# Designs tried in a protein design chat: VH-VL binders against Protein LST7 (LST7). Part 34

Target 1, 242 residues: Protein LST7 (LST7), of Saccharomyces cerevisiae (p53237)
Amino acid sequence: MSSTVISLAHFCDKHGPRIISVTQSAEKGTLGEELLVPDYPTESYCESCLLQFPEESTRSMRCFIEDVPFITTQYSSIRYQLLNSIIKRAFSEETMIYDNMPFIFFDDLRGLNLVIGFKLYDENARGNERRYCFILTVDSRSHDDSMKMLSEHWNFIIGGFDKMIAYIKNIHKSEFLGKNKTVENNLETLNNNAFIGSYLRANKSKFGRNLVSLTDDKFLFVRIHKWNSFLLHTVMNENKLP
Below, E stands for the ipSAE of ESMFold2; O stands for the ipSAE of OpenDDE; V2 stands for 0.75 times the mean of E and O plus 0.25 times the DockQ between their complexes.

## First folded at step 13 (VH-VL; framework fv_anetumab)

Design h3 (from g1 with heavy chain R98T, light chain D97Y; at its last look DockQ between E and O 0.67; V2 from the best seeds 0.75)
Fold by OpenDDE, look of step 13:
Structure h3 (fold): chain C 242 residues (1-242), chain A 119 residues (1-119), chain B 111 residues (1-111)
Amino acid sequence: as target 1 above (242 residues)
Amino acid sequence: QVELVQSGAEVKKPGESLKISCKGSGYSFTDYWIGWVRQAPGKGLEWMGIIYPGDSDTRYSPSFQGQVTISADKSISTAYLQWSSLKASDTAMYYCATQEYEFGWFDPWGQGTLVTVSS
Amino acid sequence: DIALTQPASVSGSPGQSITISCTGTSSDVGTYNYVSWYQQHPGKAPKLMIYEVSKRPSGVSNRFSGSKSGNTASLTISGLQAEDEADYYCSSYTDSYTLVVFGGGTKLTVL
């Protein structure tokens, strides 16, 4: 099993920190069937937490790069508890208040984690914003090896995440402006402001909204899967971490 | 202003059933968790569980799992805590409170419902 | 029962600064910034004073502040006043059963 995974997480108005998707790699020459998630209860999910592929019945996506299988699922069946702990910690850190600011933390339990957060404006969300982050997790007890890997691939990794985030923000902006031209200033302000943990109970009804809905890109998670797979493949080929 | 109003004090005997209520006003009732907290006389606060009225998602503390039932009626913005069979040890003040996200802070709190169970 | 550890009581004179500690583990306070503090006067419902370690709700006096170091969260009350006499409870998220836990409470006496 690959010691490195990429997760997309968000701060759910209902649930708090939740995983949206996890991209993992399996062993070369296999199908990675062990990473596929069986049918699971969806009670713990809401509309905002939803991983949505173009085919409604599809809950996971698989691709192969040089005979290495990469799989994206709603959660990691093998590392579910660990990843949940990671995202909870990630969103509790002050560095998450800055858009696209890389944040790194390491411990013996959670390994090395690189976190990059971003915000999307949504008037139907708490504080008028949806909070997300990409997380690269290196599940290794060796801090030095993990840091070496990150250092060697820093620009590539950060560039990859920046590209994904920029894409998401751009299509979201386009969708938003298409519907409401008068709020362009608010969108720009949001992107430049720190996360404000406002518990605005005075706000009208909060509605769940997933990223596909926010961006009007039904293939968004397919794109994310491909990007993550490519990133993982590149990083892993050069670093033989157990 | 957000307000939670709880039902009045209850005096019961062991073995009796009880259902107490917490009515929310001044906010979107379906969009925030409601939690129940027990406080025995002279003791500290104990988290019992929470419910999300929007979809009736419910979480219990392990200590209270199977001991009580938490429910909600969103049509009247009311949450409930109920016992099928009360025990003397259930004597306590019970508070409801709105909770931010699943494990966030409690604010505001109801005024509390005193439940006394004695033979 | 899983609980956070607080001193049973603390005391101070008017105008002084006092600190109440809340000690947890790496499964709760030590890892996560999801600590809250509540004030409870006799016969009254608890009131939120601090959330997420150091954030203060609207309407709460700036005399109340929160911090965290290691596995210990702290509530500091500066310029102690008679009305501050109350019980104080900390709370935190815990990985254990994925729930919220309370401290045992601290009785603050203003001398």
Scores: ipSAE 0.835, ipTM 0.917, lowest interface PAE 0.6, mean pLDDT 88
Fold by ESMFold2, look of step 13:
Structure h3 (fold): chain C 242 residues (1-242), chain A 119 residues (1-119), chain B 111 residues (1-111)
Amino acid sequence: as target 1 above (242 residues)
Amino acid sequence: QVELVQSGAEVKKPGESLKISCKGSGYSFTDYWIGWVRQAPGKGLEWMGIIYPGDSDTRYSPSFQGQVTISADKSISTAYLQWSSLKASDTAMYYCATQEYEFGWFDPWGQGTLVTVSS
Amino acid sequence: DIALTQPASVSGSPGQSITISCTGTSSDVGTYNYVSWYQQHPGKAPKLMIYEVSKRPSGVSNRFSGSKSGNTASLTISGLQAEDEADYYCSSYTDSYTLVVFGGGTKLTVL
């Protein structure tokens, strides 16, 4: 079982930081069944925070790369508390400014974490924006060892996250602009406005929206699963550096 | 424009029940947590718990779980704090406040409800 | 519940700068930047002065600033004025089961 994982997280208007998905590997040659999440009642989940696959009953996704199973779930039964702590720290960092610039933090408890934040426009969210990040977590016993691994894969990991973020932003922009051509001019105005207080306290109907809804792509989380599995597999195989 | 208005001061005897209120206006009441904070006379602030009126999701500090009931009626934009049997140690100022997310900051605050429980 | 540690009192003369400390642990202030500060005048409700360690809500004077180092958050009031005399409380997210914890409060006296 790998100590390196990739998470997708969201800053929920109701809950604050929440994990949407985590991608992990299991030992080569196994089926990785211990990482699969059984059916859960999902009635208490915020819509914006849900991991949603095309088949409504699906709670986990698995693939195999060179006999290594890669599993994506909303929760890690093994690392849940750790990952919750990581995202709460990540979204609180001053360098989390959602400009596609990566940043790193490290401590003995949470390991080394590479973070890239991004935003999507949504008038149903506070401030008309939803905030997300991808996090690569390296759970190592030393800062030097973790930093060495990260530096050897830096361009590959950042490039991989950049491609997925660009995909999400482009299909969201296409979906939004295809339905709201007139609003494009208003979107530019809203993004240039520094009235944060007015957006957070507006007396308007607000509700959570899933990334599937924001992109009109029912396979979005399948694509994220496969992409993150590819990134993790490459990082785990040091002879396949980018 | 956002305002929280609390019910008036209460003078009670031990063993009596009490329900105090916090009415929100000027914002979408169902879209923000309402938190309750106790301040005993001459003492500091204590977080009691929160409710999300939109779905009635309710969380309590361990110190207050089972001691009070937090509820809301979203049709009249009002949250409540309730005791089934007051104790003298419940004498305090009780504030409601809008809480940004489940562990976020408190802004704005209600004016407070003084509860006096004396024998 | 655990409490964040604040000095019981602090004092200063008009025009001085003063600093109020709020010391927690690695389970709260040391790890996370979810620290808030509140001012409370006698008989009044608390007022938010600083959120997320260093951010000021609109309407709060820039004489109030916040910072953090290690397990200690700090509220600094520059150009001290008589109306700054009040109680000050810090608050933070915590990994404990309580989610939110307050400091014990600090009485600021303007001499």
Scores: ipSAE 0.724, ipTM 0.861, lowest interface PAE 1.1, mean pLDDT 85
ESMFold2 (binder alone), look of step 13: mean pLDDT 91; pTM 0.935

Design h4 (from g1 with heavy chain S28R; at its last look DockQ between E and O 0.65; V2 from the best seeds 0.67)
Fold by OpenDDE, look of step 13:
Structure h4 (fold): chain C 242 residues (1-242), chain A 119 residues (1-119), chain B 111 residues (1-111)
Amino acid sequence: as target 1 above (242 residues)
Amino acid sequence: QVELVQSGAEVKKPGESLKISCKGSGYRFTDYWIGWVRQAPGKGLEWMGIIYPGDSDTRYSPSFQGQVTISADKSISTAYLQWSSLKASDTAMYYCARQEYEFGWFDPWGQGTLVTVSS
Amino acid sequence: DIALTQPASVSGSPGQSITISCTGTSSDVGTYNYVSWYQQHPGKAPKLMIYEVSKRPSGVSNRFSGSKSGNTASLTISGLQAEDEADYYCSSYTDSDTLVVFGGGTKLTVL
């Protein structure tokens, strides 16, 4: 069982903070099959929460790096409630910003969490924006070891997330501009604005949209899976936390 | 203006069934949760549960799970709270309120429905 | 039953500032900024006064303010007026199966 996971979460207009995907590692030399069949929570998800792979029947992704299996699912094999609590806390933090500036929080229950948020413009969302964050979670009671690991791999981790976020923003922008050329100047500003923290929105008709729809990249979550897997593999090979 | 209007006061006997209503207006009914809150006479507020009218997703407080049924008809922008068999202890004011998201704040509130259950 | 702890009653004179506390745990108030305050006059429905610890809805007087420290959220009413006499309830998100919990309520008397 991996003590380190990477999650993609968003603030759902319906549900509030929700997880979209979790990338985990299994034991070297195994197939990690225990991670392929996650326990489905009783909580419902909507279109905005959807993890979508190119094959509609596929709800998980697996790859191997140096005989270590990496699995991405909608849900975590870790106590779902714990991960959910982490996500909710992440979005409740006053320091939450959406310009790729990382923030960290930790406690005995939730471990160490590195959060990087970003926004995408969407006129069909409340406030005309979709809010997301990547979270690196180190599920360890050793805060010192966790912090050491983060410090040693800080530039690599942050660089990895920045690359992913930049890619998402870029393809989203391209998709958006293809449809709406007049809003080019506003899109970048919206994506880089700090979070104001208000969830009060106009009573306009809105509907859910997932990241695949927003970016028109049906392989987006495959890419995210690969990036996350690579990131986890690099970080974990050097620091095995008990 | 966003408004929730609840059905009128009810006087019932133990064992009777009851369904009270909450109608929303001034906003898109399907895009917000509706919560139900109980307030017994002279007592505080108790969260009962919530429903998302858009897809009828429903969540209950453990204390009220199986004791009541929350439903909604989005075609007429109305949420419901119902009992199959009332008890004297169900005597209370019942409020519906709009919620921004699953665990968000309540705003606005309905005017309340007084339910009196007595033999 | 999960409940937030409030003082049963508080009182103040016109023009004074009073504070109502709402104490929870690390599973609710202590961890999340999802605290709300409601005002309820006798025979009336509750009214949202503060949401997300310190934010005021449109139309609510700036005399009402909210804060949080540790597991305790606070509602402060400055320049107390006769019309402020009411019951006040706090609420918070919880990590439990009870998504939202209320405090026991505080009766505010204006002397």
Scores: ipSAE 0.600, ipTM 0.830, lowest interface PAE 1.0, mean pLDDT 87
Fold by ESMFold2, look of step 13:
Structure h4 (fold): chain C 242 residues (1-242), chain A 119 residues (1-119), chain B 111 residues (1-111)
Amino acid sequence: as target 1 above (242 residues)
Amino acid sequence: QVELVQSGAEVKKPGESLKISCKGSGYRFTDYWIGWVRQAPGKGLEWMGIIYPGDSDTRYSPSFQGQVTISADKSISTAYLQWSSLKASDTAMYYCARQEYEFGWFDPWGQGTLVTVSS
Amino acid sequence: DIALTQPASVSGSPGQSITISCTGTSSDVGTYNYVSWYQQHPGKAPKLMIYEVSKRPSGVSNRFSGSKSGNTASLTISGLQAEDEADYYCSSYTDSDTLVVFGGGTKLTVL
């Protein structure tokens, strides 16, 4: 199985850092069935933390690119503890300021991690914002090898994350404006300061919201799955990581 | 003004039950965790566990699992710490505190409830 | 078990700058920036002084600052005053089932 994975995570108002989805590859020519997750209880997940595919019972999404299977799931049965540790570190880094500026960190246990954080405005969230990040993880103990891979693919990976983040922000803006046309100028004013600015607002009820709801796009996680699979395949195909 | 106000001091005998309270005001009680922290006389702080009053999600430190019950009544913005059978070793100051998220910092703290268990 | 190590006591004279250390492991302080510091005067509840390693809540004097290097977080009090005499506790997220652990506490004596 590949040493490189892509995660989407958020900072939940209740839970703190939580993984929403992980995209992994299996060996070329296999079906990747070891990465699929069986049905499992989701009682510990809140609405904002949950990976939602269009079919409610679906817990794994798989595609194939040039005979390589790519699987996206809520959690990695192989790397669950590692990835949870990674996002708890990532959201605690001082360089996580949600300005679409990438940062990296490395240690022997968590490997090399490339992180881009972003925010979405939501009046149902504490502080009227929901915080997310995409993370590329190179699950390797060799700092030098991981940095070489990252250096060779930096622009491609960053560009790929930026495009998906821009897509998410754009369809979120469209959903928000479509339902709340009177806030159009306020949202643009908030975003004109790079991120949602603060101003006096009446408090609304607070509850978790899924990215599918925030974007009004029931296929959002299918799109993320396919995009992240493309990114991983390109990195693997042009640079053979261990 | 965000405040946590705890019930008054208790003097009990071993084997008795006890339920102490922590009432929150000045914020939406269901939006934050309430944590319980023990401080034995002259000793340091020990995290006991937390509850999220919005859905009653409850977590215990392994040292306190099965030793106490943490609960809440969100309709009156109150969290509780409860013993079914007190021991002399339960003599301590008990604080409630608001936690930002499930492992976040504690702010504010209640004034504390002194529990004395003596035969 | 996993615990945060603090010196039992620290002393300083008025006007001095002092530091209180909080040493953990790579499972907590060494990896994560979820360190908090609390001041507790005798008979009083703890008060949050620093969160997320170095952030100061509103109403806390800028004489208090926090930092971290390796597995050790530090609380620094500059311009030491008599009112700073108290017990100080660090806390951190940890990878354990406990989630949050406190240090053993440090008694600060102002000479």
Scores: ipSAE 0.744, ipTM 0.873, lowest interface PAE 1.0, mean pLDDT 86
ESMFold2 (binder alone), look of step 13: mean pLDDT 91; pTM 0.936

## First folded at step 14 (VH-VL; framework fv_anetumab)

Design i1 (from e2 with light chain D97Y; at its last look DockQ between E and O 0.75; V2 from the best seeds 0.74)
Fold by OpenDDE, look of step 14:
Structure i1 (fold): chain C 242 residues (1-242), chain A 119 residues (1-119), chain B 111 residues (1-111)
Amino acid sequence: as target 1 above (242 residues)
Amino acid sequence: QVELVQSGAEVKKPGESLKISCKGSGYSFTDYWIGWVRQAPGKGLEWMGIIYPGDSDTRYSPSFQGQVTISADKSISTAYLQWSSLKASDTAMYYCATQPYEFGWFDPWGQGTLVTVSS
Amino acid sequence: DIALTQPASVSGSPGQSITISCTGTSSDVGTYNYVSWYQQHPGKAPKLMIYEVSKRPSGVSNRFSGSKSGNTASLTISGLQAEDEADYYCSSYTDSYTLVVFGGGTKLTVL
């Protein structure tokens, strides 16, 4: 069965393109245990890469919508290589737009992928920005079926991602402004920093920061999980891809 | 100015151990990867592995896994490449270089350390 | 060993444009824009000339340009100068067990 998944990825200053979270659905009437990931050392992750739930010991989140389990994890136990390849490709694209403009790519190995990128200002990041993207992946070899599904649910999917991105941006902005009253003017300087050479010339150490910290929303990934689950459920119910 | 300075040339015999160094300056040493590249005489560049000095996260090429050890001492901004037992085939120039992320480009490069292993 | 394929040698006259190819697979050059080019003069360390297929570091001459088509990346040197005579290596991220792979190198001779 072709499966649709939603991933949140970022360009880590340490690791490059990395997955932060993957939301997947399991078969109706099951618990989706196969989607859960084993315990992994969190120390192997930098701060920026970490999926963080309010309960620190929680590494995954599960919910049920109409008896369908939806699970969000740091990585996909089933589609680990696939999704890693996808995000690396996504961030390698020259046409990667971080203004909520969707970008789509398809191949026989990686399926159909819809990517929406966004940036957050952070003075502690290289280039003073954190780069993220949401990726909807239709794991199918059928381009036509995948495109049909995407087309039929285009506004809904895009609207959903836009809503999530807007929320993240807004709370980040609020957090940022709350701490730095003077920075209204620095948002414009993000466009001019030549990435090359500047990252090494910076005398100041850059630090990893996760999205929870950037937004001061400890429930951020819970929200993302809920949104992604809802999106997936809606898309899957209306268009069952073989 | 960002600079990597490597230790001097080494002449060793087979079976001997060796540890060469790469010292970084002019940048935050803990925030960037250090990679090691081998170049045998008259041959091309070979990626050996990388280390993130901030937490000592290390990645090896499969060809070099278990053959060498990459380490770092962040207190003195120095990365190391070491052999427990050298072989004649280890004769090569060894370069260190900074890398912005796990599989990014290498820039700048150290001047290289020539290691000669002969009986 | 996974390696990118480069021509062993290329040559050109001063003022000409030459191109060096770097051919990989869909697991590296063909899929990802993480191709870099390095120049190496005899007895010297490599120098980064191009990164991410087509981007130039500060201080690198605009005579150097990079592109990619399919599984092949290309380094083009326009207005060839005597100082350009060197070995050139391409590199790429790969999906294979090795994160980074280098090409075999190309010797550029300026006639």
Scores: ipSAE 0.777, ipTM 0.892, lowest interface PAE 0.7, mean pLDDT 89
Fold by ESMFold2, look of step 14:
Structure i1 (fold): chain C 242 residues (1-242), chain A 119 residues (1-119), chain B 111 residues (1-111)
Amino acid sequence: as target 1 above (242 residues)
Amino acid sequence: QVELVQSGAEVKKPGESLKISCKGSGYSFTDYWIGWVRQAPGKGLEWMGIIYPGDSDTRYSPSFQGQVTISADKSISTAYLQWSSLKASDTAMYYCATQPYEFGWFDPWGQGTLVTVSS
Amino acid sequence: DIALTQPASVSGSPGQSITISCTGTSSDVGTYNYVSWYQQHPGKAPKLMIYEVSKRPSGVSNRFSGSKSGNTASLTISGLQAEDEADYYCSSYTDSYTLVVFGGGTKLTVL
């Protein structure tokens, strides 16, 4: 396996599958500047597709763990073309049920991919739900070698994603219930109507929302960056305890 | 109640311009893509391109880029397909349809507009 | 600009089951589950029968089912009826510049 990345992606109402952010490592002892993305205007980006740090226009974050730089960046289709194909495949898999159950697929071009999906209730989304996943991509043509590495760290990787997703879902639920005390009784009814017949009339009010808005947590992507960096650091070192 | 209603059949000569329409009703017109599909007489379906009326984001099949213009007027819930100079090979049935996202399936479809271009 | 391959025609007798194939590549049907199927009667607009490989929209009979294996998607019609006689088209997402591609179409004849 030569490299490993973590992607956060969602199913955008306008675009379909889109990557929001990518977390990667650079070589130990370097600054990792080749992985940084310059700050740039994003007025044309879909709000739900944006990586949003507390500082305006910042689209990259870097940290160091044992002198290894870890960088999280806004998705760029030019830089990450193969990841785009991975998320389009991942969201189309029948095992993508958005209930925190992980699944894996392997492809000789795209490597081994561990996917865990989740959803958040949002009345402004088509079908009253927004669908997300985290994807750990191991860039290796060897299915057996990739599976061996993942199996050795399975509990740590899945546990890390579970905790991160649980945090997101809990803070979203707290924000949502604070605004809508009576909606809790109707969530299962509303969520089951998406795309069963005609998608055109599922919800009257549609617009993209960022995960920061859905959780009311302006540091959410900083937390995701730190979680993903720690996970990547651990899987890079197959012989080290998590 | 969700309907796409297209403008009537057209008979034109080569070199003439044409603009055909597709009016959506019974749904939020600005929140869904409108795609255009051509079907030449006795032939199959060909995807031409799409528009998102909410922001006018427009994409074309390479075979049709520069050959037609796709546009929309969201104030009257109407999408358009335009030619600046028709060719005899433009003779076809033209359908509009809605798509849930930029590469999604087509449902519902308009009834079609027959365009005949002959000298 | 990548065409999906369908047989030009298929036929069956009333009550039988038939399948229509739609063969692509690893750039479309082989990798992705974004396949849809359309029925078109003469002089009519196409009608969505199946989306996302195997899902039926509201109002489509469960006699119509979809599946995929490798690079080939299939539409199966069970309990064939005279009204099923029509042209059938598949479509798929593709990695190409086009985003969406149709198959060439299959004429189903009910004998």
Scores: ipSAE 0.700, ipTM 0.863, lowest interface PAE 1.1, mean pLDDT 84
ESMFold2 (binder alone), look of step 14: mean pLDDT 92; pTM 0.939

